# Designs tried in a protein design chat: VHH binders against q9y6x5. Part 454

Target 1, 379 residues: q9y6x5
Amino acid sequence: LPPKLLLVSFDGFRADYLKNYEFPHLQNFIKEGVLVEHVKNVFITKTFPNHYSIVTGLYEESHGIVANSMYDAVTKKHFSDSNDKDPFWWNEAVPIWVTNQLQENRSSAAAMWPGTDVPIHDTISSYFMNYNSSVSFEERLNNITMWLNNSNPPVTFATLYWEEPDASGHKYGPEDKENMSRVLKKIDDLIGDLVQRLKMLGLWENLNVIITSDHGMTQCSQDRLINLDSCIDHSYYTLIDLSPVAAILPKINRTEVYNKLKNCSPHMNVYLKEDIPNRFYYQHNDRIQPIILVADEGWTIVLNESSQKLGDHGYDNSLPSMHPFLAAHGPAFHKGYKHSTINIVDIYPMMCHILGLKPHPNNGTFGHTKCLLVDQWCI
Short names: E, the ipSAE of ESMFold2; O, the ipSAE of OpenDDE; V2, 0.75 times the mean of E and O plus 0.25 times the DockQ between their complexes.

## First folded at step 20 (VHH)

Design wl2 (framework vhh_5j56_2; at its last look DockQ between E and O 0.85; V2 from the best seeds 0.85)
Fold by OpenDDE, look of step 20:
Structure wl2 (fold): chain B 379 residues (1-379), chain A 127 residues (1-127)
Amino acid sequence: as target 1 above (379 residues)
Amino acid sequence: QVQLVESGGGLVQPGGSLRLSCVASGFTFSGSDFTAIGWFRQAPGKEREGLSDIYGSSESYTSYSDSVKGRFTISRDNAKNTVYLQMNSLKPEDTAVYYCAAGEYVRGSDHWTFDYWGQGTQVTVSS
């Protein structure tokens, strides 16, 4: 039988949640599989960019999804959560489900994963759901597992996405132990449901399953605000993306805008596009705006508005609070093995290996995940 | 069409209580983990502020602003597709038009968005 892989994302699952909360189902999953404690994600640490990095192995500057909100100055197009279905934004890379589906006797399935309801390079998953947050986890899970079990050609790669604990993380903040405990308990229960469903269908022993996330969550506060209106008139620029990494499109001379912002707050770094630190790999794309503002951890960039979010993400990808985890189970993976850290782009070459796919050029390092795999030498 | 109808507002003395109701039609808010019903208010000359919201399909998750925490309680009746705001220990500062709103969380938005609004109900706290 051809190898099969299910990639599951719980949005905004901060890595240290595993240390601070109880996850009986997830821990059992880990016990019978592998755990990577910290996954260093890509800058900026946002949902669309990082999910696309997982499935392409590319930094944001390379795959072209550089934010949740984007603007292309040439075409005058906008990208956002409400406008994400134009292949124009996605076609700068080839996600793994496209690669998989172009193989003979294989198909891909997807439930709510970013980009999966868009024809990318004129290819859309054989089985997919249009994004709708109202669709329950159960329905998503049922569709995915049905497709994995009964499709012809067989589904060999599938994605499953869930919006928690990100949604609640924004609302409560990650330090709200009472509320987040309840939310995370529910997530663990969903993992239990996933495992149970796979076992019931006889898929558990033969299916490779990866459970991961795109980013973590940091605590925000009304006491840590950076008000741009105090530094620059709103008429002098267009805000393409706001916080914690603001993308600034100047309406006047870029240098003038920069000079007005560069000393706006001691808790915010201001970069001209060409001066963005190399470690971010966030420079070489036309969709990155001329000026970016990067708030310090836990600080929120605002206009003359108050933010109601108590948690946020998108900060420096070196911050532990931004890091998700990766757990995996299946024939390809060891049992009871823990690894300290990988880069999020490393997931792609690993998945390609598992599926027997030739990877497209990517930024991942297969060597970083070798120790997770039973067929690889690891010293 | 989505419709929200508030009721229960009125005149009350300081320290008094009111219970607001919001009946939703055109959708079932309890059918989704990412659909929220929230209460907002707007006083004369002030900006609209969020007070409380509730979401979750099987389990209810609630939140409160600091201004109403400990005094206001949000609840829901799924069978009636109704959300309630129990307001206790009311103060003159609570005088405002209270609005019910419905919204959803959407991936990549990083916030809860309320897109549907009721007409509002007047709450006046005065001696």
Scores: ipSAE 0.903, ipTM 0.951, lowest interface PAE 0.5, mean pLDDT 96
Fold by ESMFold2, look of step 20:
Parts: sequence; structure tokens; C-alpha cells
Structure wl2 (fold): chain B 379 residues (1-379), chain A 127 residues (1-127)
Amino acid sequence: as target 1 above (379 residues)
Amino acid sequence: QVQLVESGGGLVQPGGSLRLSCVASGFTFSGSDFTAIGWFRQAPGKEREGLSDIYGSSESYTSYSDSVKGRFTISRDNAKNTVYLQMNSLKPEDTAVYYCAAGEYVRGSDHWTFDYWGQGTQVTVSS
């Protein structure tokens, strides 16, 4: 009886993949539900920050997960993909699964969404999987559906995360049509499996399902490298994050480090923290380093020539290549409706509305998503 | 204990063929969608070069460097926990020590990392 929501992310799913590749299962999902063609994500356009923005409705500066690699100078703590479990990093915000399971007769379930295996504000998802990339999509789905069907108190909010097409996007780049076509066909088959499993278990008609992503992917090239070592000696700074947004902690006077970097490449913008453009909403957090370097689309900041990504993300969030999509189906959503654009932070207040939760203070605007919902006037 | 053992190297004439094998132990490489086995080579005085890799659990996804595309074919036999590199139309420039390596992808890493390496097998192409 209480409303239920499953939030699914396929990491690195660029919005225009929907136009450029065939997705019979996803297109059928969309036809029976809603599509937002572009979701404008948050800067920097990286995995951990954007997944946390979806579930908190906050810009990165406000929720504190400002990159996939971070350093806190006061505590001397480091955050990375292999060192992400310390609640210290996550505690600057309250994600929706925490708010949800604090309600009477509600629980939350999670299959590997970033942060769901961390006790945030001493609260971890009621049912969860510890992150392990070796766990198949089928097993993740089986656990989620088991929890949705068989839990007391009932699971009313669940998350499901999958590493594709991000993993293959980094390996091949989005312009490799032959290889990305095979990767994306597999993802469409997984979406078909998801829908079929929900139908078989009797969940499909009464479960709200959002399928979205955190960011897109752009093509990189050996011809588009920015060699940081040619501009500045390592002894002058500590490197916290490298590409495409480098985070620079000066070891000497900040102005001297800035001056060595400011004309390093015409394909890289160098910002003192206070000069970061306001439109990024990326300034007011101690975890943002004193100098950042922002590469142009498709350019890679490197220290040497031995390694080069073929696809990457993290660039300016105004770039269409960085934008994911959002599709949704369920009793809360219209059928056959397409919407052009929302902000990724708008997803959180919409989810709170669907679940009947009071949102925490956030940067989203409920009005931007009203047209997706059957209980709202769209005029 | 993860171990990778290459075999199948040797001396071959230009235009000839070899098939390299990489036998894995201590893990099942097809047990994860995000574990890859790759082939690399290194000639004396040169940097290590990535040639090809294969990943996926039920589906096989492959990649090839431009230097070997069309001449080399990567494949695997999941039952034997073995990856192969079929090398055709060999040239003197293909002379190197060939390594297999195991790598993985995890959320938020933004790249594939290859942390486990075999000892290598010598391939020499000369007349």
C-alpha cells in the first residue's frame, strides 16, 4: 500500500546513446512511462559526486563528495574508489534512504549504489550489499527483488547500480560504434531482464522505477594530452586528483604555483578556488583544493605518456556529452510523456514527493519535474 | 594466490604464426563482468605496450591496439580458465617478451587497472 520506488543507475550512460543505438527494451519502458532526454548533472561530472547529488538533491560543494579522489588537510584523510567507507566523507548530507527508513514501518534496500554500504549519520541501508564489482547484475537484481517482496517492515525505497556503460566507455570511447553497440545491446538486455523479473514477481504494476545515470562520456585521443610535468615540478604541489579536473594543493606560495600553471595549455583553464565560475556551484567546501585545472572536452591531463584513456568524463557540466538521461515508469508517472531537460538535483525532491517524505534542504526544484507526475498539474 | 602463466612463445619466421596461452589460477577470470585478461609486450629498451584484452562473464568483449588489429585474435576457454592470443602474419617488429595480465574495473576508478602479471614468454620473429 505505501508507495515504492526503485532507483536504477547504469553508470556513464550518455543521453544521446538513446538516439544513436537501438534499445528495444528501454524504448518500450519509455513508451509506457516518461523520458527526460537530458539531465544536467553537477560539476565535476564524476561518479561518486553525481550519485550522491541524485540522492541528496545537493550540489557537490554542499554534500561534500566533491570528486572521486579527495583530501582533507585538517584530518589528513584521503578518499578514493578503494577508500570510500569512512562516514566522515558522507556525513555532510542525509541521503534519501536514511530519511526513508527513519519513517515508521519503512525500510530501504541497496545493491551497490555509492554510499549505501556506509553508516551515514550512524545509519546504513536496512538491506544492502557491500560493494563488489564481481557480483553479477542478475545477483544484484535478485537481492533487490527479494527484499522488495519479502521484508518486514517493507522496503519502500531501493537502489540498484551497474558499472556499465562506464567501464566499456573508458576502454573504447563513445565513438567506437562497433564495440559500444555490443556493450549497449547487453545493457538493453539487462533492462529487459529487470522489467521481466518485476512482472514475474507481481511488482511491475505498483512499483515506481527510475532508470538514470550519473554522467556521459567523451572521446579521448593520444593527440589531446596536456603534460603537467612540462609546466611545473612535482615538488611545488601535491596532486589530489588528475584528470580532467586536476585538484592542486600548493606546497609553496599559491600565487607562484598558479603563475606556473596559468599558461600551461590553451586547452586547460586554471582557477584559483575563489575564481571558479559561479555556475559550477563548486567553491564552498574545504575539500575543494586551492587550485583546480579544468581540461577542455576530450583533453586529458597527464604526468607522463605511458597511459591514456580512450573515453572519459568529469568535464564542464554544460557539455551535452556529460549529460545522462532519466526514464521512469510506475503508478506515479505519466505514460508516453517526454520532457526535454531537468537538473540532476531535481530528482531528489521528486523522489521525496513520490515516497511522501519531507525533503531536507536541497538545491532541487520540485516544479521542474511536475510534468512527469500524474498527481500534478502540468501547465 | 593469483597466478598467470604464459606459454607458446618461440622462434618463428616472418609471416608465420604462434598461439600464446595464459593459464590463470587463484581466481576465475570469467566469474566477473569486470575482470579482464590482457596481452602486453615489451621489447628491450622499449616501453610496455598493450596489445589486446578480453572481458565479460557471459558475453566476451575484446579490444585491440592498432599495431595488431587484424593480425592478432584474442579468445578464451572459460572451462580451462585460459586466454589465448593467436598471432598471425608475424613481423620482426613483433619480437618481444609477451605478458598476460589480469585487470579489473570498479566504480569510480574511471580506468581499468592491471595488477597481476605473468612472468612472460619470449617471441622472436627472424629469418
Scores: ipSAE 0.800, ipTM 0.912, lowest interface PAE 0.8, mean pLDDT 93
ESMFold2 (binder alone), look of step 20: mean pLDDT 80; pTM 0.813

Design wl3 (framework vhh_5j56_2; at its last look DockQ between E and O 0.79; V2 from the best seeds 0.82)
Fold by ESMFold2, look of step 20:
Structure wl3 (fold): chain B 379 residues (1-379), chain A 127 residues (1-127)
Amino acid sequence: as target 1 above (379 residues)
Amino acid sequence: QVQLVESGGGLVQPGGSLRLSCVASGFTFSGSDFTAIGWFRQAPGKEREGLSDIYGSSESFTSYSDSVKGRFTISRDNAKNTVYLQMNSLKPEDTAVYYCAAGEYVRGSDHWQFDYWGQGTQVTVSS
């Protein structure tokens, strides 16, 4: 009886892949639902920050997950790929699955979405999987559908995360059409499997499904490297994060470090924290370091002369290459409607509306998503 | 426990070919989309160099470093739980100990972390 929502992320799914590759299953999903062609994500355009922005409706400075690698100067704590479960990092916001399962007669389920295996405000998703990249999409989907169909109290909000096309996008770059077409065909087959499983289990008609992503991908090259060692000695700073947005903690006078970096490369912008452009909404958190370096699209900041990546993300969120898409299907959504753009923070208030939840204070605008919804008047 | 055993090394003349094998035990290749097997090499006094890797569950995805692209081919046989490196047009610069390694994709760092290593097999290219 209560509305149900499944939120699915395919990491690193660049919006224009939809125009440049064949997706018979995803196009059928869109045909019977809605499409937002571009989702403007948040700066920096990295995995952990943007996944948390989707589920909180907040800019990174406001939810506190400001990068994939972080340092907190007050507590001396570090956040990284191997050290991401301390609730300290996540507690500056309340994600939608916490709000959802605190309602009477409701549960939340999660398959690998960033943060869902952490007890945020002493509350962990009612059903969850500990993160493990070795777990197949099929097993993630089996767990989610089992929980959606068999739980008491009922699961009304569920998340599902998959690492592609991000993993292969980093390895090949988006311009490798042969390899990326094989990667993207596999993803389309997984979307077909998802839809077919929901139909077979009797979930499809009454479940709202959002398929989206956190960011896109741009091509990198050994011809586009910025070597920090050529500009500044390692001993003058602590490196918190490297590329394409470097986070610099000075060990000497901050102005001296800035002066050594400011003319390092014409393909890199150097910002004192106070000078970070306002449009990034990336200033008002202690986890944002005193100096950041922002590489131009397709440029890689390195400490030596080489890089292993052929694709990357994290760049300026105004770049179309950094934008994902959003598709949705279910009783809350129109059929066959296409919309040009929304902000990624707008997804949270829309999801709260669908689920009948009171949103926490956030940066999203419900009005931006009204045209997607059958219960809303749209001009 | 995860074990990786390389074989097929030896002495070859310049321009020759070798096929290296990496037999895995304690896990299966087709059990994960994001477990990769990679080939690496290390010459005396040099840093370890990544050469090629292979990943994927049903369909294989491969990559190659510029130093070996076009000369080396990675492949696998899931029934034998074995990954191969076919090395053609060998040069004296290819002389090294060759290692296979298993790694998992790390979403936060956006790379493959190789934590399980074989003991290595010597390849010597000399006239």
Scores: ipSAE 0.742, ipTM 0.898, lowest interface PAE 1.1, mean pLDDT 93
Fold by OpenDDE, look of step 20:
Structure wl3 (fold): chain B 379 residues (1-379), chain A 127 residues (1-127)
Amino acid sequence: as target 1 above (379 residues)
Amino acid sequence: QVQLVESGGGLVQPGGSLRLSCVASGFTFSGSDFTAIGWFRQAPGKEREGLSDIYGSSESFTSYSDSVKGRFTISRDNAKNTVYLQMNSLKPEDTAVYYCAAGEYVRGSDHWQFDYWGQGTQVTVSS
């Protein structure tokens, strides 16, 4: 049988949740598989960019999804959560489901993963759901597992996405142990449902399953606000993306805008596009705006508005609070093996290896994940 | 079409209590883990502020602003597709038009979006 892989994302699952909360189902999953404790994601640490990095192995500057909100100055197009279906935004890279889909006797399936309901390079997953947050996990799971089990050509790659614990993390903040314990308990139960469903269908032993996330969550506070209106008139620029990494499109001279912002707050770094630190790999794309503001961890950039978020993400990708985890189970993976850290872009070459796909050029390093795989030599 | 109808507002003395109701039609809020019903208020000359919301399909998750925490309680009746706001220990500062809103969390939005609003109900706390 051809190898099969299910990639599951629980949005905003911070890595240290595994240490601070109980996950009986997930721990059992890990016990019979592998765990990467920390996954260093890509900058900026947001949902669309990082999910696309997982499935392309590319930094944001390379795959072109550089934020949840984007603007292209040439075409005057906008990208956002409400306007994400234009292939223009996605076509700068080839996601793994497209690569898989183009293989003979293979098909891909997707439930709510970013980009999967968009024809990318004129290819859309054979089976997919249009994004709708109202669709239950159960329905998503049922569709994915049905497609994995009964499709012709067979589904060999599938994605499953769930919006928690990100949604609640924003609402409660990650330090709200009372509420987050309940949220995370629910997530663990969903993992239990996933495993049970796979076992019931006879898929568990032959299906490779990766459970991961795109980013973590940091605690925010009303006491840690950076008000841009105190530094610059709103008429002098357009906000393309806001906190914690603001993308600034100047309406006046860029240097003037920069000078007004550079000392706005001791808790915010201001970069001209050409001065963005190399370690971010966030420079070489026209969709990155001329000025970027990067708030310190836990600080929120605001206008003359109050933020109701108690948790947020998008900060420096070196911060542990921004890091998700990766767990995996299946015939391709060892049992009972733990690894400390990988880069999120490393997931792509690993998945390609598992599926027997030739990877497109990417920023991942296969060597970082070799020890997770039974068919690889690892000292 | 989504519709929200508030009721239960009125005049009350300081320290008194009111129970607001919000009846939702055109959708079932308990059918999704990412649909929320929230209560907002706007006092004269002030900006609208969020007070409380409730979401979750099977299990209810609630949140409260600091201004109402400990005094207000949000609840729901799924069978009636109604959300309630029990307001206790009311203060003159609580005088405002109270609004019910329905919203959802959307992937990549990073916030709960309240897109549907009721007409509002007046709450006046005065001696």
Scores: ipSAE 0.910, ipTM 0.956, lowest interface PAE 0.5, mean pLDDT 96
ESMFold2 (binder alone), look of step 20: mean pLDDT 81; pTM 0.823

Design wl4 (framework vhh_5j56_2; at its last fold request DockQ between E and O 0.90; V2 from the best seeds 0.89)
Fold by OpenDDE, fold request of step 21:
Structure wl4 (fold): chain B 379 residues (1-379), chain A 127 residues (1-127)
Amino acid sequence: as target 1 above (379 residues)
Amino acid sequence: QVQLVESGGGLVQPGGSLRLSCVASGFTFSASDFTAIGWFRQAPGKEREGLSDIYGSSESFTSYSDSVKGRFTISRDNAKNTVYLQMNSLKPEDTAVYYCAAGEYVRGSDHWQYDYWGQGTQVTVSS
């Protein structure tokens, strides 16, 4: 029988939460499997881009999901959380569930992973849930496990997505230990539910399970604000995305807009598109706007609107606060092995290997994950 | 249809207390971990200000703005589908129209969005 893989994401689960909070269920999961303590995600460190990088192995400039909010100047289309279902945005890459779905005697399933309710390259998962935040984890888990157990052709790849601790991270900030401890306990309990369900169904020993996240969370403050209105008139540009990486579409000469913004704050770097640092791999896509603003860690770019966010993400992907973790369990993985760091794009070739899929060209390095796998030699 | 109805506003002296109620209909706010009920206020000539919110299904989570922290307490009665705002140690600066709103968190939005609003209730703090 073909191998099976369940990919689970808890949005905004910062890697160091594992060190600072108690996770009895997750720790048991790790004890019986593997842990990557830090996953270096892609820039920008936002939900849609990083989730798509996990399943494509591509930098954002390559897979085309370059932000949670995008604008295409040619088609005049907009992408956002409320408008994410146009295949136009997703078709610059082929996610793993599509690759899997197109194989003989295989199907894919999804519970609200970004992009899974969209036909990409005219292919959609045989089983999927339309995104609805009101749907409980239990219902999502029930559907996924049902599909994994009772589908024809068999579901060999499935995704499961949950919005915490991201939602609460934005509300409280990651440094609110009192509230975040309660939030994270709930997450651990959900992991417990997941494991219990898999055991009850007899899937635990045969199913490969990856638990990961797309990004971390940094503490914000009302004392660390960058007000763009103090630097440039709103009539001179269109804001495509705001904080912490602002995407600026000039309405006047780009150089003039740049000059007005370049010294706006000592806590913000301003880049012309061609000057974006190479290490970000965030240049070669038309959906990246002519000017981007990158706030320093913990700083928030604002307009004259009030914000009560105490946590945010999207910052430099080299910052530890932006890094998630990866834990895995199943026949493909060692037991009791811990690894320090991988790149988030490395997950894709690993998953392809596990599933016996030929990977599309990608930016991941399979060698980075060999030590996690029982069938590979770890040097 | 979704409806929110505030009550409990009125005139109080500085240092006094009021308890506002927000009755929700057309949905159950405790049915989802990502549905929130929030209290807002708008004073004359000022922008609307978020004060407090409550969310969660089995377990509730609350938050407060600095302006009301320590003085206001948000709570809910799931059976009545009602959210309360206990306001203590009221100040003249608390004079405003108070609104309750229903919102949700959506993947990739990075913020809690409030889409449904009550009609508001007037709170006046004056000696």
Scores: ipSAE 0.934, ipTM 0.967, lowest interface PAE 0.4, mean pLDDT 96
Fold by ESMFold2, fold request of step 21:
Structure wl4 (fold): chain B 379 residues (1-379), chain A 127 residues (1-127)
Amino acid sequence: as target 1 above (379 residues)
Amino acid sequence: QVQLVESGGGLVQPGGSLRLSCVASGFTFSASDFTAIGWFRQAPGKEREGLSDIYGSSESFTSYSDSVKGRFTISRDNAKNTVYLQMNSLKPEDTAVYYCAAGEYVRGSDHWQYDYWGQGTQVTVSS
């Protein structure tokens, strides 16, 4: 039987939710598999970039999805959550589902993972759903399991994406125990439903399942706002992305724009593109704007208005609050093993190994994940 | 076509109560986990203010701004496709036009976006 892998993302699932909230179903999944307690994600710690990093093994500057909102000065194209289907944005890398379905006797399936409804290098996932947040988790799961059971050539790689706990995390913040416990209980019930359905369909024993996320969440408040309009007139720049990493395209001399911004707030770092710290791996792509503003954890950049969100992400990827977890179960994985940390880019070469795929050039290190796998010697 | 119709506004005394209704048509808001109905208000010369919203397919999830927590309660009747705002302990500062709106959360948006708005209903708190 060819090896099969289901990759599941629950968006915005902060790693320490596991210890701060009850997850009976997820804990059972972990008990019979592996856990990576913290996954160090890529900067900026946003949804589209980190989901693409998982499936390409590349830093954002290398795969070209550098934010949830982007601008390309040459083509004058804009990218956003509602305008993400132009292959132009995605073609700087080859995601794993493309490589997988180009193999003999293999296909790929996708339920809502970023990019899977786009023809990347003229190749779209063999089975996919057009993105629509109104489609229930049950419908996404039903389609994925139907494709895993009934496709020819067989589906050997499948993805499943869900918008929680990100949606509620933005609304309540990670510290709202009352509301977040109800949200996270619902998510744990969905994980229970996932496992139960895989068992009922006879998939559970021979399917490798990874449950992970793209980023965490930190608490915000009305007391921690950075008002750009108090520092600079918005006629001097074009705003490509706002918070917590603002992307600034100057309309006047960029040194003048930089000087107006550099002392705007002690809770914000202002970088010329060439001065962005090397540890971010966030410099060498034309889609990264000439000036970026990086807010401190829990601070929100605004345009002279209040903020209703109490949670956010996108901050420095060294912050533990920005880190998701990874859990996995299946024939490729050990049982009952816990690992402290990996880099999010390490997931791609591990998945390629499980599927018997030759990885494209990437930034991941296979050695970081060897201890999770039964066919590898851990040192 | 998506339509939202508010009702239940009027004149009330300080300390009084009022219940607003928002009837939705052209979609079923409880069919999606990521569709919300929210209440907003705008006093003359002021910015529009978000007050409360409700979302979820089977279990309701609610949020409240600090200005109305403990005084206002949002609820819904899924069979009638209707959302309510129960307003208690009303103050003169609550005088505004109240709007309901339908919003959605999508991957990568980082916030709930309210794209469909009712016409508004006037609430006046005065003795």
Scores: ipSAE 0.843, ipTM 0.932, lowest interface PAE 0.7, mean pLDDT 94
ESMFold2, look of step 20: ipSAE 0.800; ipTM 0.919
ESMFold2 (binder alone), look of step 20: mean pLDDT 82; pTM 0.829
OpenDDE, look of step 20: ipSAE 0.914; ipTM 0.957
ESMFold2, fold request of step 21: ipSAE 0.822, 0.787; ipTM 0.926, 0.913
ESMFold2 (binder alone), fold request of step 21: mean pLDDT 81, 80, 81; pTM 0.823, 0.820, 0.824
OpenDDE, fold request of step 21: ipSAE 0.931, 0.933; ipTM 0.966, 0.967

